# VHH binders against q9w197, part 16

Target 1, 300 residues: q9w197
Amino acid sequence: RLRLQDIPALTQDHCRMRDPAEVERIINEFVIGGPERMQIVSDFDYTITKQRTEDGGAVPSSFGIFNACQSLPENFKAETDKLYHKYRPIEIDPHMPIAEKVQYMIEWWTKSGELTSGFPFDQSEIDQIASKYTHALRDRTHEFFADLQRLGIPTLVFSAGLGNSVVSVLRQANVLHPNVKVVSNFLQFRDGLLDGFQQPMIHTFNKNETVLNETSEYYDLVHTRDHIIVMGDSIGDADMASGVPASSHIMKIGFLFDHVEANMKKYMDTFDIVLVDDQTMDVPRTLLSLIEKQHKLNLE

## First folded at step 4 (VHH)

Design x16 (framework vhh_8ghr_2)
Fold by ESMFold2-Fast, scan of step 4:
Structure x16 (fold): chain B 300 residues (1-300), chain A 123 residues (1-123)
Amino acid sequence: as target 1 above (300 residues)
Amino acid sequence: EVQLVESGGGLVQPGGSLRLSCAASGFTISDKYYIGWVRRAPGKGEELVARIYSESGSTSYADSVKGRFTISADISKNTAYLQMNSLRVEDTAVYYCARGYPSHYYSWGFDYWGQGTLVTVSS
């Protein structure tokens, strides 16, 4: 039986837990179950990418990479920024009911699709911009994905961002291994022109089983894998594995950086482990290491 | 640049036949991609009617067209085809050729679409 006090990565001040006994219980279940029962579901923006660089600089989102492309219309960035300033305050409003927020997300997505339509675009520009940001992945992300590949653990990158940018960054960073799948918003082209985004739209409030169940191939891949690590940087990310059987064991890891004091209670109520200003994959890698160590012993 | 150009649509009587062509440019119709035919009738959503993965020769069809439609690809011409037989009034729709990318996603999604070609089945 493993105890939390014997796991150095989990005893650091920046590693916060509302219920340490529950975290310890889930870790022991993961270790007993081994890699064959594991799957990962992770956000991309500010979860696989850093929330800050070493110098405190900003890391662009997946849409930020797209918006930096030179082939976009002259006013494209300004028009998308107008939508952001209108809808972002609604998205993060703590008092507005989620059902009402969803309607505004649909409105935002519809207007964004209209702006992202009717002109030619060279997707290779996304690769050119993304190549500048492979260094903006969390420290030891390469090792984390190598661990997952070695252990044969299916890894879903589930992003409300732009999948074209997500795939470009992961591919250029050499972490897009065969066990990694990306579900996100992807550009579509019709008759040589941009035609908005492929359906269905993925936003903060619908990253959950309902969207995933539209792909039967995913269910077949993961239906025997009831031990899940969920990783995210926003409250909505915690629901990415909702709707799985109640007997499942889910470890929810939340990366918290902005407005720590104001957000701490909500994050601790939502995530099993809250990592404060931790720009590394060290905690997820520690969990995998514990699983792998026991698995190797069992093979002897 | 990647383009898909459909041709072969038109007016046909019930029970008739049409062959749609999808000419690809800017990439090769190859093992890496699915090519699909998707239709949209007025007031209805999109329906994937047929798909081909040329490397394996794997094809799939919607139940509504199974046994009547045949999808194929000619690699030397870089062109995919949809042979439509025993056409019904219900087959009236705009037909789109689309490229699917089966690599890093859970399933395949279509990233490039043609302009569409109108098929009208009426007397």
Scores: ipSAE 0.090, ipTM 0.585, lowest interface PAE 5.0, mean pLDDT 85

Design x17 (framework vhh_8ghr_2)
Fold by ESMFold2-Fast, scan of step 4:
Structure x17 (fold): chain B 300 residues (1-300), chain A 123 residues (1-123)
Amino acid sequence: as target 1 above (300 residues)
Amino acid sequence: EVQLVESGGGLVQPGGSLRLSCAASGFTFSSDYYIGWVRRAPGKGEELVARIYPSSGETSYADSVKGRFTISADISKNTAYLQMNSLRVEDTAVYYCARGYPSHYYRWGFDYWGQGTLVTVSS
């Protein structure tokens, strides 16, 4: 039986847990179950990418990479900015009911799709911009994805951002292995012209749809994998694996950077492990290392 | 510049066979993309008939074509194929080759499309 106090990565000051005994129990279940019962579900923006570089520099979101493309129409940024100023305050409003917010998210994405239609666009420009940000991935992300590939653990990158940018960054960083799947919003092209975004729309308030797992070919890859590591940087990310059977064991890891003192209680209530200003994959990698060590013993 | 160029369409009798080819340029099949075949007939919506992940050989098919159609890929030639056997009148459609992201298991995650090739099944 592993004890939490004997795992150095989990006893650091920046690693916070509301219920250390529950974290210890889940880790031991993961170790007993082995890699074959594991799957990863991770956000991309500010979870796989850093929330800051070591020098404090800004990291663009997946949509930020797209918006930096020079071949977009002259008024595209101005029109997109109008939508942002109208809908962003609604998205983050703490008092508006979620059901009402969802209708505004649908309206925002419909109008964004209309702006993102009817002109030719060279997707290689996304690759050119994204190539500048492969070093903005959390430290030891390459090693983390190599561990997942070696262990055969399916990894779902589930993002409300722009999947074209997500895939470009992951591919150019050499971490988009066959066990990695990206579910996100993708540009649609027909006959060389942009045609909005592929349906269905993925936004902050619908990342927890279980029908994705039950009705897709993805279900066939993961239906036997009831041990889940969920990684995110926002409260909504904690629900990416909601609706799984009660027999499942889920470890929710939250990366907290902004307004630490004000947000700490909510993050501690939401995530099993809260990592404060930790721009590394060291904690997720430690969990994989513990699983792998026991797995190797069992194979002998 | 990504391009997908289809060939092999034409007129065939019911019960006959055709092989469609999709020649890709501007990317390699050793990268992490699906190649899919999508068809559209007049008055019908789009239907994903088959897809392949060339680097692994993983394939999937629509129920309407299972056992009759086979998708394959030649990584060295950067070309995907759709072998269509036991063709039926209802298989008459324009067939599009498309490149997709590996993640869209519940729908077609395609970002580039060919111009389409017409397949007509009639006596």
Scores: ipSAE 0.000, ipTM 0.222, lowest interface PAE 14.4, mean pLDDT 83

Design x18 (framework vhh_8ghr_2)
Fold by ESMFold2-Fast, scan of step 4:
Structure x18 (fold): chain B 300 residues (1-300), chain A 123 residues (1-123)
Amino acid sequence: as target 1 above (300 residues)
Amino acid sequence: EVQLVESGGGLVQPGGSLRLSCAASGFTISSSYWIGWVRRAPGKGEELVARIESSGGSTSYADSVKGRFTISADISKNTAYLQMNSLRVEDTAVYYCARGYPSHYYRGAFDYWGQGTLVTVSS
């Protein structure tokens, strides 16, 4: 039986837990079950990418990479900025009922799709801009994805951002291994012109595995894997695995950086582990290391 | 300009056959992208029925069409095909040819689509 006090990565001040006994219990279940029962579900923006860089450079979101493309219409940035300033305060409003927020998210995405339509676009521009941000991945992300590939653990990158940018960054960082799948909002084209985004729309409040198609190869890989690590930087990310069986063991890891004191209670109530200004993959990697170590001991 | 143009749809009786063609321009099918056939029937969502990964030559099919449909590609003609045999009334749908991203993507992040071709299976 592993104890939290004997796992240095989990005893640091920046590693917060509402219920340490429950975290300890889940870790021991993961260790007993081994890598064959594991799957990862992770957000991309500010979860796989850093929330801050040491050199003071801004880390753009996946949509921020797209918005920097030069072939976009002259007024595109101004119009998308208007939408952001109108809807972002609603998205993060702690008092508005979630059902009301969902209606505004639908409105935001509908208007964004309309702006992202009727002109040609070359995805090579996304590749050019994304190449500047491969170093903005959370420290030891390459090692984390290498661990997952070596252990054969299916990894779903589930983003309410722009999947074209997500894939470009992951591919150029050499972490888009065969066990990694991306579900996100992708650009759609009709008759050589942009036609908004593929349906269904993925936003902060509908991120869950029920959007996945049962005929996908991803489903075939994960339907036997009931031990799940969920990683995110926003409250909505905690529900990315909500479509799995209730008997599953889920470890929810939340990366908290902005307005720490104001958000701490909500994050602690939502995530099993809250990592405060931790720009590394060290905690997720530690969990994988514990699972692998026991698995090797069990092989005879 | 990337374009995908479907042809070969039409009316056929149950048990009949049709071959759909997807002519690609503006890119080569032998690139890292794969070609998929996605159908949409009235009142139903999208269903990816078949895909071919031209660089790897591998194919896959939805369970609903396995053994009846065959996807292929002629690289010299830059054209993908969907051979549909033993057609059923429930195969009635608009069939779209789409260019998909590599195998790292869940079912099909598609970046280019054809306009669709109607297949109607009835007496």
Scores: ipSAE 0.000, ipTM 0.331, lowest interface PAE 11.9, mean pLDDT 83

Design x19 (framework vhh_8ghr_2)
Fold by ESMFold2-Fast, scan of step 4:
Structure x19 (fold): chain B 300 residues (1-300), chain A 123 residues (1-123)
Amino acid sequence: as target 1 above (300 residues)
Amino acid sequence: EVQLVESGGGLVQPGGSLRLSCAASGFTISRSYLIGWVRRAPGKGEELVAYIYSDSGSTSYADSVKGRFTISADISKNTAYLQMNSLRVEDTAVYYCARGYPSHYYSWGFDYWGQGTLVTVSS
């Protein structure tokens, strides 16, 4: 039986747990169950990408990459910035009920879709900008995805951002392996012009596995995989694996960077492991390492 | 500027074969996310038949054509192909080549389309 005190990555000050006994229990279930029962569900923006670069510079979101494209209309950036300044404070408000926040997220993405319509656009411009940010992935992300591919663990990148940018960054970083699936908001085109986003719109508070319910291929792949690692940087990301059976074992890992003191209680109530200003994949990789080590011992 | 030009369509008997070609100009296929083949039969909606990831060569097929159709890309010739074997009357459709990107699990997005090429499988 593994003990938390014997796992160095989990005993560091920046690794916070409300219930260490429960974390230890879930880890031991993962190790016993092996890779065949595992799946990963991860956010992209500020989860697979860093929340800060080493020099303290901001990492653009997937929509930030799109908004940097020069072929966008004259006032596009100004109009989308107005929406961001109106809705972002609502999205991160710790006191507003989630049901009320959802209505504002629907408004935000609907208005964003309306702005993202009626002009020509070339995906290659996203690719050019995204190529500059492959180094902005969390440290040891390449190794993390290599571990997942080697272990055959299905990995869902589930993003409320822009999937065109997400896919571009992952592909150019050489981590978009066959076991990796991306579910996100994607641009729609009609007669050579942008026509908003493909439906359904994905926002922070509707990211859950019911979005995938119409895809039997995905559920055939994962229906036997009731051991789940969920990774995110926001409270809404914790629900990405909701809808699975109560018998499932879920490890929720939250990356906390902004307003640490104000957000700590809520993050610790929501995530099993809270990683404070940890710009690495070391904790998720440690969990995979423990699973792999036991798996190798069990093989003939 | 950016063009996808299909060729290779025509009339074929049931059980026959055709190879469709899609020549790209104004962009490089190896720089694209994927190339797909979409067909539309009279009175039916559009169906994504096959696609290939341009960088990895990984492929996917609709259940209706699995085992009969093969998609490929020749990066040096900047051309994608659809090899169609064991053709059936229900394969009769206009076939479009398109440059695409992944969507959510329910669809694929395409930003550039060819003119289409007609494939007719008689009786």
Scores: ipSAE 0.005, ipTM 0.226, lowest interface PAE 10.9, mean pLDDT 83

Design x2 (framework vhh_8ghr_2)
Fold by ESMFold2-Fast, scan of step 4:
Structure x2 (fold): chain B 300 residues (1-300), chain A 123 residues (1-123)
Amino acid sequence: as target 1 above (300 residues)
Amino acid sequence: EVQLVESGGGLVQPGGSLRLSCAASGFTISSSYYIGWVRRAPGKGEELVARIYSSGGSTSYADSVKGRFTISADISKNTAYLQMNSLRVEDTAVYYCARGYPTHYLRSGFDYWGQGTLVTVSS
């Protein structure tokens, strides 16, 4: 049996848990179940990517990468920047009720879709911009995805951002392995012109597995995998694996950087593990390492 | 102008092989798109049989064709291929090449389609 006190990565001050006994229980279930019962569900923006680089530079969101493209109409970047400055503070507000935040997310994406319509666009421009930000992934993200590929663990990147940018970054970082699937907002075209985003709209507070309810490739990939690691930086990310059986074992990992004091209680109530100002994949990698070590022992 | 042109269809006996080609113009298949092969038999719905994200090397196949069909891409020729082996009568359909965006589902938004090429498997 593993104890939390024997896992150095989980005993650090920046690793916070409301219920350490429950975390310990879930880890032991994961270790007993092995890699074949595991799946990962992760947000992209500020979860797979860093919020700030070591030099203090801001990391663009997946939509921010799109905004940097030169072929966009005059004032497109200025108009989308206005939307970001209006709606982002609402999205991360620790005191506003989630139901009220959802109204603002719908407004934000509706206005963004209106701006993203009626002109031609070359996807390769996103690739060129995204190539500059492969280094902005959390430390040891490449190793994390390599671990997942080696262990054969299906990984769903479930993003309320722009999927075109998400795919471009992951591919160019050489981590878009066959076990990695992306579900996000993708650009829509009609008669060679941009026509907003493909429906349904995915925002921070409507991410959940029931939106993805297509019983083909996804169900076949995950129906035997009831041990889940969920990773996110926003409260809404905790619901990405909702709708699974009550007998499932889910470890919810939340990356907290903004408004730490104000958000701490809500994050600790929502996530099993809250990682404060941790720009690495070290905790998720530690969980995989423990699973792999026991799996190798069982094969002897 | 974005264009996809299929070739390689025809009549083949059960157990035979065909290679379909999809020549792309107006965009690069090594960019942030995938190429899918979608088939439609008379009186039936569309089935996505194979998909490739050529720059990332990721492929997927419908269960009905796994082990028999192989999708590939030649970036230098800007062309995707579907190698069809051990063909069965039920593989008879019009095969379309389509450009789309990645998703975890077989279902995704296709924005450009080829005209289709007929594959008939009959003795």
Scores: ipSAE 0.000, ipTM 0.168, lowest interface PAE 14.0, mean pLDDT 82

Design x20 (framework vhh_8ghr_2)
Fold by ESMFold2-Fast, scan of step 4:
Structure x20 (fold): chain B 300 residues (1-300), chain A 123 residues (1-123)
Amino acid sequence: as target 1 above (300 residues)
Amino acid sequence: EVQLVESGGGLVQPGGSLRLSCAASGFTISSSYYIGWVRRAPGKGEELVATIDTDSGSTSYADSVKGRFTISADISKNTAYLQMNSLRVEDTAVYYCARGYPSHYYSWGFDYWGQGTLVTVSS
């Protein structure tokens, strides 16, 4: 039986847990089950990418990479900023019912799609900008994805951002291995012109089973893998694996950087492990190493 | 305007060969685009046959075609190819060329599709 006190990466001050006994229990279940029962579900923006860089540079979101493209209409940034100003307060409103918020998210995405229509655009411009941000991936992300590939663990990158940017960054960083699947919002074209986003639209409140059921090809591949590591930087990310069987063991890892004191209680209530200003993949990699070590011992 | 135009389909006997071409226009086949060949046989679902990452030159193949089919690209001609050798009756299908994002788990990552070219393998 593994104990948390014997795992150095999990005993650091920046690694917070509301229920250490439950974390220890889930780790032991993962170790017993081995790599063949594992899958990863991860957010991209500020989860696979850093929340801050060591050099103090800003890390753009996947939509931020798109917004930096020179061929966009003159007022595109201003118009998308107006939508953000209107809908963001609604998105984070703690008192509005989720069903009502969903209607505003649909409205926001519909209007964003209208703005993202009627002009020519070339993916190579996203690629050029994304190439500047491969260094903004969380430290040891290359090693993390190499571990997953070696262990044969399916990895879903599930993003409410722009999939065109997500894929470009992962590909140019050489981490988009065959076991990695991206589900996100992708640009759509009609007659060489942008025509909004491909369906289904992915937003904060539908990053869950409902959207994944529309990508049944991947769901069928992973439905027998009931040991799951979920990674995210926002409260909504915790539900990305909500559609799996109740018998599943899920480890939810939350990366907390902004407004730490104000958000700590909510993150501790939502995630099994809360990593405060940890711009590395060290904790996820430690979980994989424990699983791999036991798997090798079982083969000996 | 982004377009993919297939050519090279036709009738061939079992054991024969065909080379399909996919001429791209409106974009350069390069980094962050992969080109895939997807086929649909009469009365069957779609199968992703082969992909090429034009930036790295990395290729992938469905198990049903490994060792028989070869995907390639000529950047100077902005064209991708599927060389099909040792053709079987089971290879009879409409073959589509598609532009998309690297993934061997699904074909819906493709954002532009050609019209398709029919390959018939019969004696």
Scores: ipSAE 0.000, ipTM 0.181, lowest interface PAE 15.1, mean pLDDT 82

Design x3 (framework vhh_8ghr_2)
Fold by ESMFold2-Fast, scan of step 4:
Structure x3 (fold): chain B 300 residues (1-300), chain A 123 residues (1-123)
Amino acid sequence: as target 1 above (300 residues)
Amino acid sequence: EVQLVESGGGLVQPGGSLRLSCAASGFTISSSYYIGWVRRAPGKGEELVARIYSSGGSTSYADSVKGRFTISADISKNTAYLQMNSLRVEDTAVYYCARGYPSYYLSGAFDYWGQGTLVTVSS
């Protein structure tokens, strides 16, 4: 039986837990269950990518990569910035009911789709911009994805961002292995012109099983895998694995960087493990290492 | 630039046959993409009728067309086809060829669409 005190990565000051005994219990369930029961569900922006580079530089979001492309109309960035300034305060409003926020997210998505329509766009520009940010992946992300591939663990990258950018970064970083799937918002083109985004829209408040139920292929892949590591950098990410089998054990890992003291209580209430300004995959990799070590012993 | 160009649509009587073609340029259909045929009748939503992953040879069909329609790909011509047999009045729609991405799990998720070709099944 593993104890938290014997796992160095989990005893560091930047690793916070509201309920250490529950974390220890879930880890032991994962170790007993082995890799065959595991799946990963992870956000992309500021979860697989760093929240900051080592020099303190900003990392663009998946939409930020798109907005940097030269093929976009002159007014595109200004108009999308206007939508961001209108809808972002609504998205993060702590007092507005979620049902009301969802209506504003649909409105934002509809207007963004209208702006992202009626002109040609060269998707190779996304690849050019994304190539500059493969180094902005959280430290030891390549090793993390290699561990997942070796262990045969299905990995879902579930992003409310722009999937074209997500896929481009993952592919160019050589981590888009066959066990990795991306569910996100993707551009669509008709008659050689942009035609907004593919449906359904993925936003902060619908990153859950309801969206994934539209893809029976994913369900078939993971329905026997009731041990889940969820990774995210925002409160909404914690819901990505809701609706999974009744026997599920879920470890929710939250990466906290912005307004640490103000957000700490909410993150501690929402995630099992809160990693404060940790720009590495060391904690997720440690969990996989413990699972793999026991699995190898059981095979011998 | 990635383009998909449909051809082969037209007017046909019930019970007749049509073969739609989808010529791809700017990418290779034998790569990691699905090619799908999606139709839209006036006043109705989009329906994915057939999909092929030519790299792996797998095909799938909507229940409404299974046994009547056959999707195929000619890698040397970089062209996908939809053979439509035993056509019914309810098959009347604009048929779009679309490229889908295997790493994207949402059903019917396509990044590039053709212009569409009209198929009218009428006596």
Scores: ipSAE 0.140, ipTM 0.592, lowest interface PAE 4.9, mean pLDDT 86

Design x4 (framework vhh_8ghr_2)
Fold by ESMFold2-Fast, scan of step 4:
Structure x4 (fold): chain B 300 residues (1-300), chain A 123 residues (1-123)
Amino acid sequence: as target 1 above (300 residues)
Amino acid sequence: EVQLVESGGGLVQPGGSLRLSCAASGFTISSSYYIGWVRRAPGKGEELVARIYSSGGSTSYADSVKGRFTISADISKNTAYLQMNSLRVEDTAVYYCARGYPVHFYSKGLDYWGQGTLVTVSS
């Protein structure tokens, strides 16, 4: 049986837990179940990518990478910025009911699709922009994905951003291994012209099993894996694995950087582990290491 | 200017063979781009039946055509081919040649499409 006090990565001041006993229980269930019962569900923007770089350089979102492409119409950036300034405050409003927020997300998505239509676009330009940001991945991300590949753990990168950018960054960072799948918003083309985004639309409030079931190939890969690590940087990310079987054990890891004091209570109520200004994959890697160590002992 | 021009469609009897050609211009079939063949039958959605990546001639096929269809490319002519053998009535469709960008398995990274060529399999 593992105890939290014996796991250095989990005893650091920046590693916060509302219920340490529950975290300890879930870790022991993961260790007992082994790699074959595990799956990972992770956000991309500011979860796999850093929330800040050491030199203070800005880390663009997946849509930010797209918006930097030179082939886009001259007014495209200005129009998407108008949508962002209108809808972002609604998205993060702590008092507005989720059902009302969903209506605004649909409106935002519809208008974004209309702006992202009717002109030619060379997808390879995303690769050119994304190549500048492989260094912006959270520290030891390459090692984390190598651990997952070695252990055969299916890894879903589930993003409400732009999947074309997500895939480009992961591929160029050499971490898009066969066990890694990306479910996100992808560009749609018709007759050589952009035609908005492929359906279904993925936004902060529908990142859950219902949307995943509409991409059945993913469901078929993971439906027998009831031990889940969920990783995200926003409150909505905590529900990415909702609707899983009753036998499930879910470890929710939240990366908190901005307005720490104001957000701490809500993050601790939502995530099992809250990592404050931790720009590394060290805690997720520690969980995998514990699972692997016991698995190797069981093979002897 | 990216263009894809299909040819080789027509009427063929069940069990027959047909070869479709796709002449690409404005880009090179390479590690950054592949050629895919997509078909659409009346009242049905689109099905990606085959794709070819330039490097090493790597290919993939839909289960419905595996073992019967073969995709190939002549890189020097920047042309892809779909050899269709043991044709069935259910293979009747408009066949489109499309440029693909390697995104990932669950996404269709197809951005430029040809005009389509009709393949009719009937007695």
Scores: ipSAE 0.058, ipTM 0.519, lowest interface PAE 6.8, mean pLDDT 85

